VH-VL binders against q91z69r481to671. Designs and how they scored, part 24

Target 1, 191 residues: q91z69r481to671
Amino acid sequence: GRRNSHARHQDSGQVIPLIVESCIRFINLYGLQHQGIFRVSGSQVEVNDIKNSFERGENPLSDEQSNHDINSVAGVLKLYFRGLENPLFPKERFTDLISCIRIDNLYERALHIRKLLLTLPRSVLIVMRYLFAFLNHLSQYSDENMMDPYNLAICFGPTLMPVPEIQDQVSCQAHVNEIVKTIIIHHETIF
Short names: E, the ipSAE of ESMFold2; O, the ipSAE of OpenDDE; V2, 0.75 times the mean of E and O plus 0.25 times the DockQ between their complexes.

## First folded at step 8 (VH-VL; framework fv_ifabotuzumab)

Design g4 (at its last look DockQ between E and O 0.04; V2 from the best seeds 0.00; counts 0 for: pae E 15.4 > 2, placed apart)
Fold by OpenDDE, look of step 8:
Structure g4 (fold): chain C 191 residues (1-191), chain A 124 residues (1-124), chain B 107 residues (1-107)
Amino acid sequence: as target 1 above (191 residues)
Amino acid sequence: QVQLVQSGAEVKKPGASVKVSCKASGYTFTGYWMNWVRQAPGQGLEWMGDIYPGSGNTNYAQKFQGRVTMTRDTSISTAYMELSRLRSDDTAVYYCARDSYYDILTGYYGMDVWGQGTTVTVSS
Amino acid sequence: DIQMTQSPSFLSASVGDRVTITCRASQSIRDWLAWYQQKPEKAPKRLIYKASTLESGVPSRFSGSGSGTEFTLTISSLQPEDFATYYCQQYNRYPWTFGQGTKLEIK
């Protein structure tokens, strides 16, 4: 598929892309208790409109009076990561990352994951830290939004850590979900 | 008791390779990262890289990329560090050091157990 | 790479003195910092990890503090066996890096 290179950095001084920061901020304000957030698809028209606005250097989510649908905003966030030229979790680390599933203790697993991720560019780590802090925070509202760490991992796993084509898609996807779940739960240890 | 025992001193000529071994005991060898750190005479500590014996995954310092190879033999709980194309400034004591993990209450990284060191001398 | 700078490089003190060694990181390493003690012809020994957690078996006169970019190792009352070289080390980001060391000598 087509990769969106224009969505990476709208501001040279901003380490967190504006689209990521804005979407997360919006969700924190209006969507933390939204049932099924990231599982329910928003309007494609609205998602595209928001995305295109960011690509033009605008911030359509800056208005406190914004009436955007929370599912559309969630969709924009996922679409951003899916559209990266290089996945947030690079292919080069895929095998090593999923191998961590063999570690039963989640905390110990997290430490191993940390070792692997600390080899990545600082810019990537900063975005990861920001995203997973948000996902962890969102999961704390699982009684309301029904999105525990595992459910969030199911939603974001394919987007953040796509299974390479040469790998078993079914078995690896399950592992990806577990790894992402672990990262959500232990994000402070990992990042 | 956790213990790391390294191979004996080596004398090499420039251009040669050296392979240092580190035998681990007292813990599950495959479950902990192993670091390699060297120290030139009268100098400080320099991290070279680490290896996870369970998978063979490695991280090397850029300074040693293409010249260092870290391996392990899990059957005998032994880690190896090979440095090639040796030069005089590679003269140093080379240490292996375990990177420990703890439970959820006191989790941390760190080289908590060190080998006794292996002196490698490179001279013409 | 993250540069670790220790100060001072050399320190002379007497038994019973309070000694402080500082380590500064070129960027934030949060609390992913360890302190090591090394005596001549011996391997380093870890004293402190996570900036302030004392290793098991290490005397309570040793303490660590700090976060972000500035860290301190303190020996409240120096003992004869404490004369050695001390190193800080960050494990926040690869590659792991050490300070240049602080040699603590008897005055």
Scores: ipSAE 0.005, ipTM 0.548, lowest interface PAE 10.1, mean pLDDT 89
Fold by ESMFold2, look of step 8:
Structure g4 (fold): chain C 191 residues (1-191), chain A 124 residues (1-124), chain B 107 residues (1-107)
Amino acid sequence: as target 1 above (191 residues)
Amino acid sequence: QVQLVQSGAEVKKPGASVKVSCKASGYTFTGYWMNWVRQAPGQGLEWMGDIYPGSGNTNYAQKFQGRVTMTRDTSISTAYMELSRLRSDDTAVYYCARDSYYDILTGYYGMDVWGQGTTVTVSS
Amino acid sequence: DIQMTQSPSFLSASVGDRVTITCRASQSIRDWLAWYQQKPEKAPKRLIYKASTLESGVPSRFSGSGSGTEFTLTISSLQPEDFATYYCQQYNRYPWTFGQGTKLEIK
C-alpha cells in the first residue's frame, strides 16, 4: 500500500480537507481537458471506494500509477459537498445571496457577494476560496472540456447552495446558478 | 399584510438635516432591499438610494452621495434616511419602498410596497 | 446612468378608449422594466414588472410589451379609476431611474 500524502497544513489550524485537496490536485494533473467533467457520471462503485478510502485515512489518489476515472474523481468531490451536514453556502443566508442578482454588472455583484460572505467562519471561506479558484482554472480549458463557468455552476449549484424547500425550486435554481457562476468568474475579488 | 409606515411631516431650515423613519411589518425586514424615492411638488419620482437591511449595504444616487445616509435597526424593523445640508429644492415627499424578492405573485425587482410618504419642507 | 423617456407627457382620453404609453431607454435594459400608477396624493402602485408581467390583482385591461430599449403600456378599455400618472422604471443597473411620467386625464 501507498502512504497518505504529507499534509503541509497539519500544524497551521487552517485545513483544507484531504479529500477535497486530493481530488482537486488529481483533476489539475490529469483532468483539465477531460470532456464533460462534473457533468458526466463516473462509476458509483469507484466513487464509493475512493470516498471510503479517504474516510479510513488513506489517500488512493496519491499513487500516480493508479488509473482512476476522472469522472469518478469528480464524483467524489461532488459527493463530499453534497454530504456536508451544513451546505457550503448556509441555507439561512440563501435569500441574502440570491438578492445579489439585482446587480447586473458581474464585478459589482461580486463585491456585494463578498460583503455577505465576510460573516462566514474563516474555515468555510478557506474551502470556498480553494474550490472556486479550481473551478475558475478548470473553466479556462472550456474549449476542450466543454465546462465554462455557466456549465460548472449548473453542475455544482444545487450541491453548494441548496434551495430551501419553502421556496420556488425552479426560479430559485436559476438564481443560484447565476450566483455560483459569478463567484467562479470573480473568485479573486470575493476571496 | 405587508406595510411600510413612515414618520410624520417635517419643517426644516436650510442647512439643517432631516431623518425620516420607515417601519416595516408583515414580512421579513432583513430579506428585501429598501429604497428611498422622493418627489418634489408637481414633479416626477427620483430614486435616492437603497439599503439591504440584512447586511447594511447601501447604494446612493450620485446626486445625493455625501449628503444622504441610509441606515436600519433590525430589532424594530425600521429603515432610516437622513439628508443633510438641506436646501429649499429638497422640499419633497420622501417615500420608502420595498423592492421585491423574485416571486411571480409579488414581482421581480421593482418596488412592490410603498410607504405613505413623508413631506419635508425646507424654508425660512 | 440609463435615461428613461416617456411619451406622451400628457394624454387626454375618454372612458372606453384604448390608450398606449411609450417608454424608451437610452441603452438596452433587456426586460428589466416596471410600470407604476400614481393617483393624486397617493404613493405609486406597481402594475407591471419584467416589461410584460401583470402584477396579481391588477385588471387584465392593463398590458405591457417590449424589450431592449422600447416599451409600451396599454390600457385596452379605459375606466374611470385609470386616470392617473404613469411611470416606467428600469432596474437593469444602478442607479434605478424613472421616466418623467405620463399624466392621463379624462376628456
Scores: ipSAE 0.000, ipTM 0.473, lowest interface PAE 15.4, mean pLDDT 85
ESMFold2 (binder alone), look of step 8: mean pLDDT 92; pTM 0.945

Design g5 (at its last look DockQ between E and O 0.31; V2 from the best seeds 0.00; counts 0 for: pae E 8.3 > 2)
Fold by ESMFold2, look of step 8:
Structure g5 (fold): chain C 191 residues (1-191), chain A 125 residues (1-125), chain B 107 residues (1-107)
Amino acid sequence: as target 1 above (191 residues)
Amino acid sequence: QVQLVQSGAEVKKPGASVKVSCKASGYTFTGYWMNWVRQAPGQGLEWMGDIYPKSGNTEYDQKFQGRVTMTRDTSISTAYMELSRLRSDDTAVYYCARDTEYYDFWSGSYGMDVWGQGTTVTVSS
Amino acid sequence: DIQMTQSPSFLSASVGDRVTITCRASQGIRDYLAWYQQKPEKAPKRLIYAASTLQSGVPSRFSGSGSGTEFTLTISSLQPEDFATYYCQQYNKYPWTFGQGTKLEIK
């Protein structure tokens, strides 16, 4: 079948993967006000160097004297989720999840999304809760960083919930982005 | 004031079941994992499992899978732990304990900050 | 499962002493460690979380240190109310596990 195990050969089996925790903590310390975070590309060289360090069991983001580019650290986080063998949002739930956009009332939409996610493994739900709490928090600085929930959903939607190849890519991508935006805004209701 | 109040002591025979309740007050019950921890006489603490009241999702220590069921009723802010096919070595004090949750962007566990008073379960012939 | 080993299991000390209790994890747990105090017939009370963060309302004579596999709880000047049993607990990987306990007794 289709496997991408490239990002997983150093996985310790922790509830919150160290690379995810470290990137998010670094961005919380140094990047909340960084304009265009997750939208502006970082250095591919630096992204790969950071990723490879984590794969060797090192933590290059723990040093207080670190001068890592915020866009590169953001790139490492996105690369981690893109490299998962199974996307964070499982493909078998895709059509049910995007159908929730038909619910205009946002509270009711959030409740339906929650119902669909209830049966996922706890480890997946904990990572989702962690990521979306962070994305919501980051969006509170949108007047400075320019990354409101909609912009963050555009940046993360394709990575977190890939559109299956049999679907219309353009129209489904807009639906994916709307669902991801809903989850960022209403993460407390959903998780 | 955050409180966890547990049901009273129980005496059971081997092979029976026990269901312990834990009523929460003073906080948003659905927003915190609820743990169950037991302590046999003269022994240390043993984690049994937890439940997330919003979803009802559970995680059990493998030692108790097949014998333990953790549930909740969110309308009365109450968690339950049921242990079946009791043995004499299940004699212990059973605690419920709330996990820490940060309102901000960290939603992980940081240990158990509020504990119930404990429920003594005695299993004897 | 991650085994948590405390040392010593028993510690005898006098009021005013500096006391250290150590906790070793069988594999790395980052800083995902809590310390608890338990008095007889009482529920445990959390003293420290995240290895070194002091719980609000806990006296400043308590401190925690360590990361990875080795952790220490320190009481800088022992008080009469500190005689109790102390437990470490990891929350890095399920199942959560406790150390076997350290009983701190009056000399």
Scores: ipSAE 0.030, ipTM 0.637, lowest interface PAE 8.3, mean pLDDT 87
Fold by OpenDDE, look of step 8:
Structure g5 (fold): chain C 191 residues (1-191), chain A 125 residues (1-125), chain B 107 residues (1-107)
Amino acid sequence: as target 1 above (191 residues)
Amino acid sequence: QVQLVQSGAEVKKPGASVKVSCKASGYTFTGYWMNWVRQAPGQGLEWMGDIYPKSGNTEYDQKFQGRVTMTRDTSISTAYMELSRLRSDDTAVYYCARDTEYYDFWSGSYGMDVWGQGTTVTVSS
Amino acid sequence: DIQMTQSPSFLSASVGDRVTITCRASQGIRDYLAWYQQKPEKAPKRLIYAASTLQSGVPSRFSGSGSGTEFTLTISSLQPEDFATYYCQQYNKYPWTFGQGTKLEIK
């Protein structure tokens, strides 16, 4: 298999947080074909247990014999991004990112998005690249898991790119979803 | 052949600024992060920061925050490191070094595989 | 910051010897570790990355092992050209940090 050289730790400044890398790895191994992944919430208790384990510096998902529910692991991944003090997509870039929706050509849109995202700290970009590579990969199994790029964008959009309170939540959310979808589809161009 | 060629030695007074250049060749300059690492005489290696030439995005060691500025000119595949408010302990050989980060699902940074020849910067009264 | 501690700082050995250099990280860095060789008045040269992957063109007598917080660089049979200073470097967490270095001298 491939070696992942991304940083894996829970502290600030790491390239890829262990919780993110572990959840994604787990899903890649056991959850790619899981129908409705990220749509259905796992057990709240299990999600919290996994999260707390990571917070204690453990890796509950490292064991090959782990029988954790895939929906719980998916929930942990989403919960991590939701719990960030600063969302993965900074609010400072919100308006500019949303403006990209006016670009009809998806490739051109991706190029504009790329320009905006590449202004972010490297650490953020690396996490984005990792996450969206995963989401793209996951979407390739949409015939089995029913999670195409749009469906994934619906699930992750609010978490990764929350709509600022001063904005219209309904209309902007649709745009967020489209932007996230675009990023999933064109992640190689963007990152 | 991948190569990094740095500018020549510099002698500066305390309080001055120095700007070192690093010209890249043999690869797509914009596609790889460029690191700057320095080494004081008889001492070890010290990472200063890096820049992504495509965007100009930078990461600095906090130790140098506010004194170091990393830039690039993509038209000539050249990276620059400027250090201001120089002091005697800034005397060192400064290296540019290419980062071997891969942008695929399972790859990331693998350290620095190509180095410049180094630029000696001497800070003396 | 992640502190990288190498041991020993100095090592004397003879040609043909098996040499081992250790690098310890103050916190877990998985396998995000590189080893560099530096000869006097020369730029460092990467030998190993991902803790155990040999750089292309580097002799097979060099090997790296370890994960987490303990790492080892091994030279199975020391050659005359191997006398140099060696550095470990973590790229798990910004800022990137190097070990203090290990100077390998001829006995």
Scores: ipSAE 0.015, ipTM 0.556, lowest interface PAE 8.2, mean pLDDT 89
ESMFold2 (binder alone), look of step 8: mean pLDDT 92; pTM 0.944

Design g6 (at its last look DockQ between E and O 0.04; V2 from the best seeds 0.00; counts 0 for: pae O 7.4 > 2, placed apart)
Fold by ESMFold2, look of step 8:
Structure g6 (fold): chain C 191 residues (1-191), chain A 125 residues (1-125), chain B 107 residues (1-107)
Amino acid sequence: as target 1 above (191 residues)
Amino acid sequence: QVQLVQSGAEVKKPGASVKVSCKASGYTFTGYWMNWVRQAPGQGLEWMGDIYPGSGNTNYAQKFQGRVTMTRDTSISTAYMELSRLRSDDTAVYYCARDSYSEDYLTGSYGMDVWGQGTTVTVSS
Amino acid sequence: DIQMTQSPSFLSASVGDRVTITCRASQGIRDYLAWYQQKPEKAPKRLIYAASTLQSGVPSRFSGSGSGTEFTLTISSLQPEDFATYYCQQYNRYPWTFGQGTKLEIK
């Protein structure tokens, strides 16, 4: 035990988007043992309904609404990140980030990733820390939910760090997934 | 046209291993989970496990853990399933089947939309 | 594991009949259910996903309904090519599991 693995709002001075915080809190309460979370598709109707409620300023995932489908809540979280005008990992850092694959030692790789991420706006880093702390925590239940860091990286890589169109999609996607996996595993070193 | 083409029938003795291949075409092989499902003669369908070809990551049904190995070769868009320590009750048709892709904003599977033709494996002494 | 139970295991019907096949899950799976058709010596073919969504290219005489633990596949007017074995499958949680099948034969 060095640090609390859960994200803290106060140290950063910036707010986590309500939709992100609410989805993550809901999954932490009700979904950690849910088999295939983030891999199984949620209901399109439920995902859109939840998203639209947040857009109206409501929070449909409050404690009173514990009855929501875990796959649909996971889908809302993915939809949020997919819908950002600028991907969570900026396109400008793509080449530098995937070059970290050349570093075989995962701890050293994490330190280089940290160095690159320190150049990002504080608001982006706050969201990254929160998300990756959650993904790491979720992966600790992989014997029950079947979603280890590798599986979670597959599910989130394309959404978080899209491969530029001019690059080889297959090889770059594998590198993106490996970088995302590294960040899930070593989130405390990086953030 | 999305297509999965499997290797030919095999006859094996108990204790041997079998490796079935599944060649994909008409889609991005590395972007979809690939399942393996078997069907004993006159019986229903049984899920064995899956692999994500882009990374090689696998999930196995507990029944087959320790006997099954799923791999792939992305250079030829081919998935493989190897089952070891064969028994007579492993006699079955073995299918590869692709997870379906949602055309909506969401990523994830809605079951298996494309199946290989099947590979008959007969285990007899 | 989630057990999927189909009823009936065997069904005899005539061309033009309305046919229903039921599938029960041992625990709630919301709408995470697919239906497959399998003809002799052929691979299964998916007909329905998300309990009620018809896969493109599947004739509109096929329909699915249900949620939670009880599901139904309906063929509104049976055609000669519909004589096959039908399977339901849940994809709510690992491991994926199938019903034991319903063989639909011509009378």
Scores: ipSAE 0.109, ipTM 0.651, lowest interface PAE 6.3, mean pLDDT 86
Fold by OpenDDE, look of step 8:
Parts: C-alpha cells; sequence; structure tokens
Structure g6 (fold): chain C 191 residues (1-191), chain A 125 residues (1-125), chain B 107 residues (1-107)
C-alpha cells in the first residue's frame, strides 16, 4: 500500500504534514469567521481533488488566489485525520483519557490528560499541539463562526479519538467530546 | 496534612523481588499521580515511573520496563512498587512522591511536592 | 530522553553569598522545570516549580528563572541551612529526568 501523506512528509523531514499545515493556513486566512465551519465537509469532488493533489506531492492551497470552498478545505483536514492508520489519539489511551472526565476541575483534568499524552511519540504531540492551537484560535471567533470549543469537539471528536468498537458508543462519544473540548480550551497547558 | 509513609527497609538477594508500599493521607489519593524515584548511595535521583491511583494507569522508565510493577489499593490509599530480578545495583533508597496539580492553576505547573521518607533496599549476596 | 545537565556539580560558598546553579535541558521544556533541595539522609524537598514559582513555605531568598533550555536557581543570601544538594527536574516529557545534582558545601 502507498504511504499515507503523513508518512511521506515525515520522510521529507517536515514536522507538520503539508496537508495539515496548508489547510490550517488557508482556514486561518479565509475561514476563521465562516459560520458552521467543520460542520459540513464541503463538496466531495473538491475534497477529493484537493486530497489527491496533496498525495501527488502538490500544494493546491498555496496560491493566495485560490478560490477553494472553505468547507471543502475543512473537509480535507478532517479527512486527513480520519484516514490515519492510527488515530491521532491512540486507542490504547482511550480508557485512560475517558477516565479523566471524572475530574470536575477542567484545569486539573487538563493536567491529567497532559500526563497521558506525554507518553506518545514526539511527532504526534507536535501535530496535536499544532492542531489544537488552531482549534482554540478558531473558537475565539465563535461569535462569528458559531463554533465554540464544544461544537468543534463534536466535529473532531469522532475523527481524532474514535470510540473502540468494544465500548458503548453513545456514552463514550459524549465523554470524547468533553475530553476534546478540554484539550481545545487548555491546549497550552497540555502541550 | 498531606503525608506519605513508606514501608521499612528491605534486604534481598540477587534475583529476588521487593515490594515497597507508600501510604498516603491528608488528600484524595485517587486524584494525584504518584511517582517512584530511587537514589543509589552517593548518587543522584532517578525517576522510575508513576501511577494514577484513580485508574491504575502507569508510566515506567524504559530502564525498568519488564522489572517494575506499580500498583495501588485505593481502599487503604496505598501505592506499591515492586521490582523483580534484583541486582546489586538496585541497592538504593526508594521514594514515593506525589505530583501536585493544584498548586497554581494559572501556570499549569506541578512537580513532586510531597515525598515519602524513603525505603532502603539492599541487594547483597 | 531529555538530558538535564547541572552546573556546577560542586560549589563551595560562604554564608551571605549569592549562589547560582544552572540547569540545561537537551531540548526545549518550556517552563516545566522543578528544583529540589536534599539534605543528607532526607527526602528531597521541592523549592521551585514552573521554573520560577516558589513553593509555599520556601524562603524568598530562593528564586528560579529561565525557559526553554536554560534555567537558573539563585540563592540571594546563603544561610547555614541552605548547604545541601540541589536537583533540577523536567516534567515536559516522559520519562521525567533529573539533573545530576549540585552539592553546595560550606567554604
Amino acid sequence: as target 1 above (191 residues)
Amino acid sequence: QVQLVQSGAEVKKPGASVKVSCKASGYTFTGYWMNWVRQAPGQGLEWMGDIYPGSGNTNYAQKFQGRVTMTRDTSISTAYMELSRLRSDDTAVYYCARDSYSEDYLTGSYGMDVWGQGTTVTVSS
Amino acid sequence: DIQMTQSPSFLSASVGDRVTITCRASQGIRDYLAWYQQKPEKAPKRLIYAASTLQSGVPSRFSGSGSGTEFTLTISSLQPEDFATYYCQQYNRYPWTFGQGTKLEIK
């Protein structure tokens, strides 16, 4: 099988995959105030075109004159994380991460989450730090884009931290969302 | 008052196992990570691993992987560190130490704020 | 692993002296650094956390500074009870690691 885009960029020495960096950059430039961003994946055709372009080693989002739909670019970013062989949050840490929901104080919760995540590879942590810094930044425009930390957590939770099949999907998903929300809010403490 | 009280000194032969206990009091045992740190005679501090008593989650230093087991009994607020296949160079004072999370909510900093008195483990043939 | 290097390993000073101990990290650890004091046959005691935050109950003559890879513990005016071994420790990334220690002796 072909190496995923993440693996390809790792070979190039790039710490943040180009697709991640480019999508986030694009959204920062043009999409911070876009209402409902990440709730809709955009045009499937456009998403696939962008994705395929990155897979070819191109950067379709490098042109400042690009007229790509923000929802499509957002969709590409989500699709990237969904497509990882191993979820960004490893399933091996799922139970422990979910257990942090018992901590009522959000700051203390964040510190516990931090300790759990600091066992992960540095490369993964760097990507997490980058992503959650972005999500936090995006949430600061919630008055305009209607995407507060919780709404963003709902959108990214299933993608970043999928519930293992052996677990109760309904109850665990709610917890996943809360954990992701906590990370978005306290990203500087955690990473 | 937050306090950690460890079990008494141990003398073991090479190849044996030792299990040190650390009883916590004065705080919610399940809510704070517990570290284990050892110090060989005349040497510096060496982190062995930690455990979160609330879940039993552990992190071990690679050096001790496969030899160390950290556990807890929440009913008596006690953490345990077991080291197997003991060698002479395992002779050291072993400390349990609590990580603090509530010292400063603004900085997000912590560290080992409370230490046990230490347990001397001597490994000799 | 993140290597923590303290300097100097040994330091002789007199009561009233200003003392500075340095700790260097092999990679950036932000401010996730603690300083400990250990007296003979005693458990370590946390003095500083978050690189510069003084532990409650610790005298104000102790201070910490630094961020990233370079850190300093300073005792503004050394007191007789301050003669001990000092350790820095990073908690930025597992495994936690300590400096090799600095033994502060009376001159």
Scores: ipSAE 0.017, ipTM 0.586, lowest interface PAE 7.4, mean pLDDT 89
ESMFold2 (binder alone), look of step 8: mean pLDDT 92; pTM 0.949

## First folded at step 9 (VH-VL; framework fv_ifabotuzumab)

Design h1 (at its last look DockQ between E and O 0.47; V2 from the best seeds 0.00; counts 0 for: pae E 9.3 > 2)
Fold by OpenDDE, look of step 9:
Structure h1 (fold): chain C 191 residues (1-191), chain A 125 residues (1-125), chain B 107 residues (1-107)
Amino acid sequence: as target 1 above (191 residues)
Amino acid sequence: QVQLVQSGAEVKKPGASVKVSCKASGYTFTGYWMNWVRQAPGQGLEWMGDIYPGSGNTNYAQKFQGRVTMTRDTSISTAYMELSRLRSDDTAVYYCARDSEYEDYLTGSYGMDVWGQGTTVTVSS
Amino acid sequence: DIQMTQSPSFLSASVGDRVTITCRASQGIRDYLAWYQQKPEKAPKRLIYAASTLQSGVPSRFSGSGSGTEFTLTISSLQPEDFATYYCQQYRSYPWTFGQGTKLEIK
């Protein structure tokens, strides 16, 4: 698996890693209405350049006049979460989280998910709350960006909640996406 | 190895419908977008739309809106493309094509890296 | 929609020749471009993505360059198996669109 070289940013005294905050801030400013955001690939070169800049302790997205491709910035954000040594959703909670799919009522499902997630470290919950608040906000522009909660869940599900190798990859992926979708929609109830 | 195997050739009359299948193997079917692309005889490639098998979410080219339906059966890792109200200019080879490696790039699409062998659909009176 | 225009539509060359095919986008697509090779009665094969990244397993004689609206596919030294039709494709925005193709024939 990949190791996130940006882990040092988590130890910089910031509750939200700089790379996460910067990418989300940038997208909020310039990318909310961007069609296909997170679905459309970014520039491979630019994604790497931005990533490398953060690894050097820089913030390439701090300039309000930045002309970076929004898809590249989106790619950097996903790349960060994918690169975490421990995924944002710990593998230890995977089975329990997936089991919530059996709950048909979405509000009740959200409550069960909340109960499970509240067992996680505060630092993780803060990042989750920040991310899913953003994703929910982004989904409000689905008429323009074509990214409803489910589309966003498709893009982030494998990254945030990877299916353990011992599990059925085919059957579980759909469930992961549904769980992530539920969290996006009910983020205020959950966090 | 990643492989896409499509259904056999079809001959249809104008006004009829055709449903082409694409069976995937060698990868997690539900985790990759599947494209459909057609090619009329002697012509270029034309993108029709795509589907995410994990959710059934679709994007269709405007040209085919209301006439094309993309579905999937995850239990057998098979994608389907149905085109209705067929006309002579729908005669073409139809391809399913997997979107590029999502997990490697984590940015979405980098084009189509694996293609089916194609299905010839002939529409004639 | 983003229109992709290839040039030339037809190209005759000999084994060993250096060949360049161009693709122009109607608007800026950064490096969101792929190149495909298609042989008669066969499915297309991706050669290049991200404008310049070589697909695994593709010979190094193939290369891609460009960004924005102008792109090129280059074959440094043509081999017999390279005679085929080539297509560019943008994936900057839906709908995905292809160039009209360039048929590379033996002189």
Scores: ipSAE 0.092, ipTM 0.713, lowest interface PAE 2.9, mean pLDDT 90
Fold by ESMFold2, look of step 9:
Structure h1 (fold): chain C 191 residues (1-191), chain A 125 residues (1-125), chain B 107 residues (1-107)
Amino acid sequence: as target 1 above (191 residues)
Amino acid sequence: QVQLVQSGAEVKKPGASVKVSCKASGYTFTGYWMNWVRQAPGQGLEWMGDIYPGSGNTNYAQKFQGRVTMTRDTSISTAYMELSRLRSDDTAVYYCARDSEYEDYLTGSYGMDVWGQGTTVTVSS
Amino acid sequence: DIQMTQSPSFLSASVGDRVTITCRASQGIRDYLAWYQQKPEKAPKRLIYAASTLQSGVPSRFSGSGSGTEFTLTISSLQPEDFATYYCQQYRSYPWTFGQGTKLEIK
């Protein structure tokens, strides 16, 4: 019979950074049931080794025989997004995105978020779509990995949407996490 | 200076409940997981669960599921642990402890770097 | 759950001695291990994380080693303030678990 297929990006290897694609592929293959993924830190040595290999143009995650620690691969993925000169969610959209928490109906909230995100460059949206589809998929294993959308948003919120120094850090962080959670849950509506 | 200050000692009868508070200062309370760990007299350390104060999400050790409730009040940077249906083997010192991060480029927990002073709970009939 | 087993449970030593405490995990935890020191009526204090990384402000006479299932904490040239109980803890998988503790006493 017919197989379900997901949409493919034109030149997907070019648009999705190799390090992001490789980490997500590895976790999809070996890490969906891994307890505390993204909450528990990876090995410092292994995270640096993997990162440095990618910087040398290698792909240490490409071989089926690799025995990398899931927490270290997760750490590399988080490190990539934390290291971006411009955060995945641009600071110029911060106030508008955070204001969406005032919309109680989650479907309507998702539509407002979609409207704001559609103004971003296509290359950014493709990375967002890829990441959030993965986070949603991972959350479907929460009975085993203990990482529901709330927990994943806590782990990724500070990295993906840093609170500007001018803003109230405490209240804004909670709002960031709620927005990220909403995007994980409703990623198909948003992207 | 990062600090966790817990409520004072409690004496309870079997069947009662106890609620221990943990007030945080010197860091962004809502941005770090808070753990609760207990230690019975002369015994080792036992992890009970954690809470993320920013959202209120909790994870409980299976042994305490159904008896423990962890909450927080973000307006006063205070975490709470409530243990119900107390029995004599719940006599222990109860600690709150904050998760840590190591470096800018390595995000995640490396164990518990800041601990409260502990709250002694005695359950006696 | 991952069981953590320390040995010895009790250790008697003199100031100036070199001591080693062992911690074993029931399954592989790579280097996801922390060591804590606890003095009477005090909260635990983290000494080492990531199996071998010394926490800032901890004296260099403390060191950690190991990976996988076997780990050691070493104190070179024991000092009077080092008499305490030591715990290992894994943070590989929920629930977080501690070893039973090793009480280091004056000989």
Scores: ipSAE 0.011, ipTM 0.596, lowest interface PAE 9.3, mean pLDDT 86
ESMFold2 (binder alone), look of step 9: mean pLDDT 92; pTM 0.945

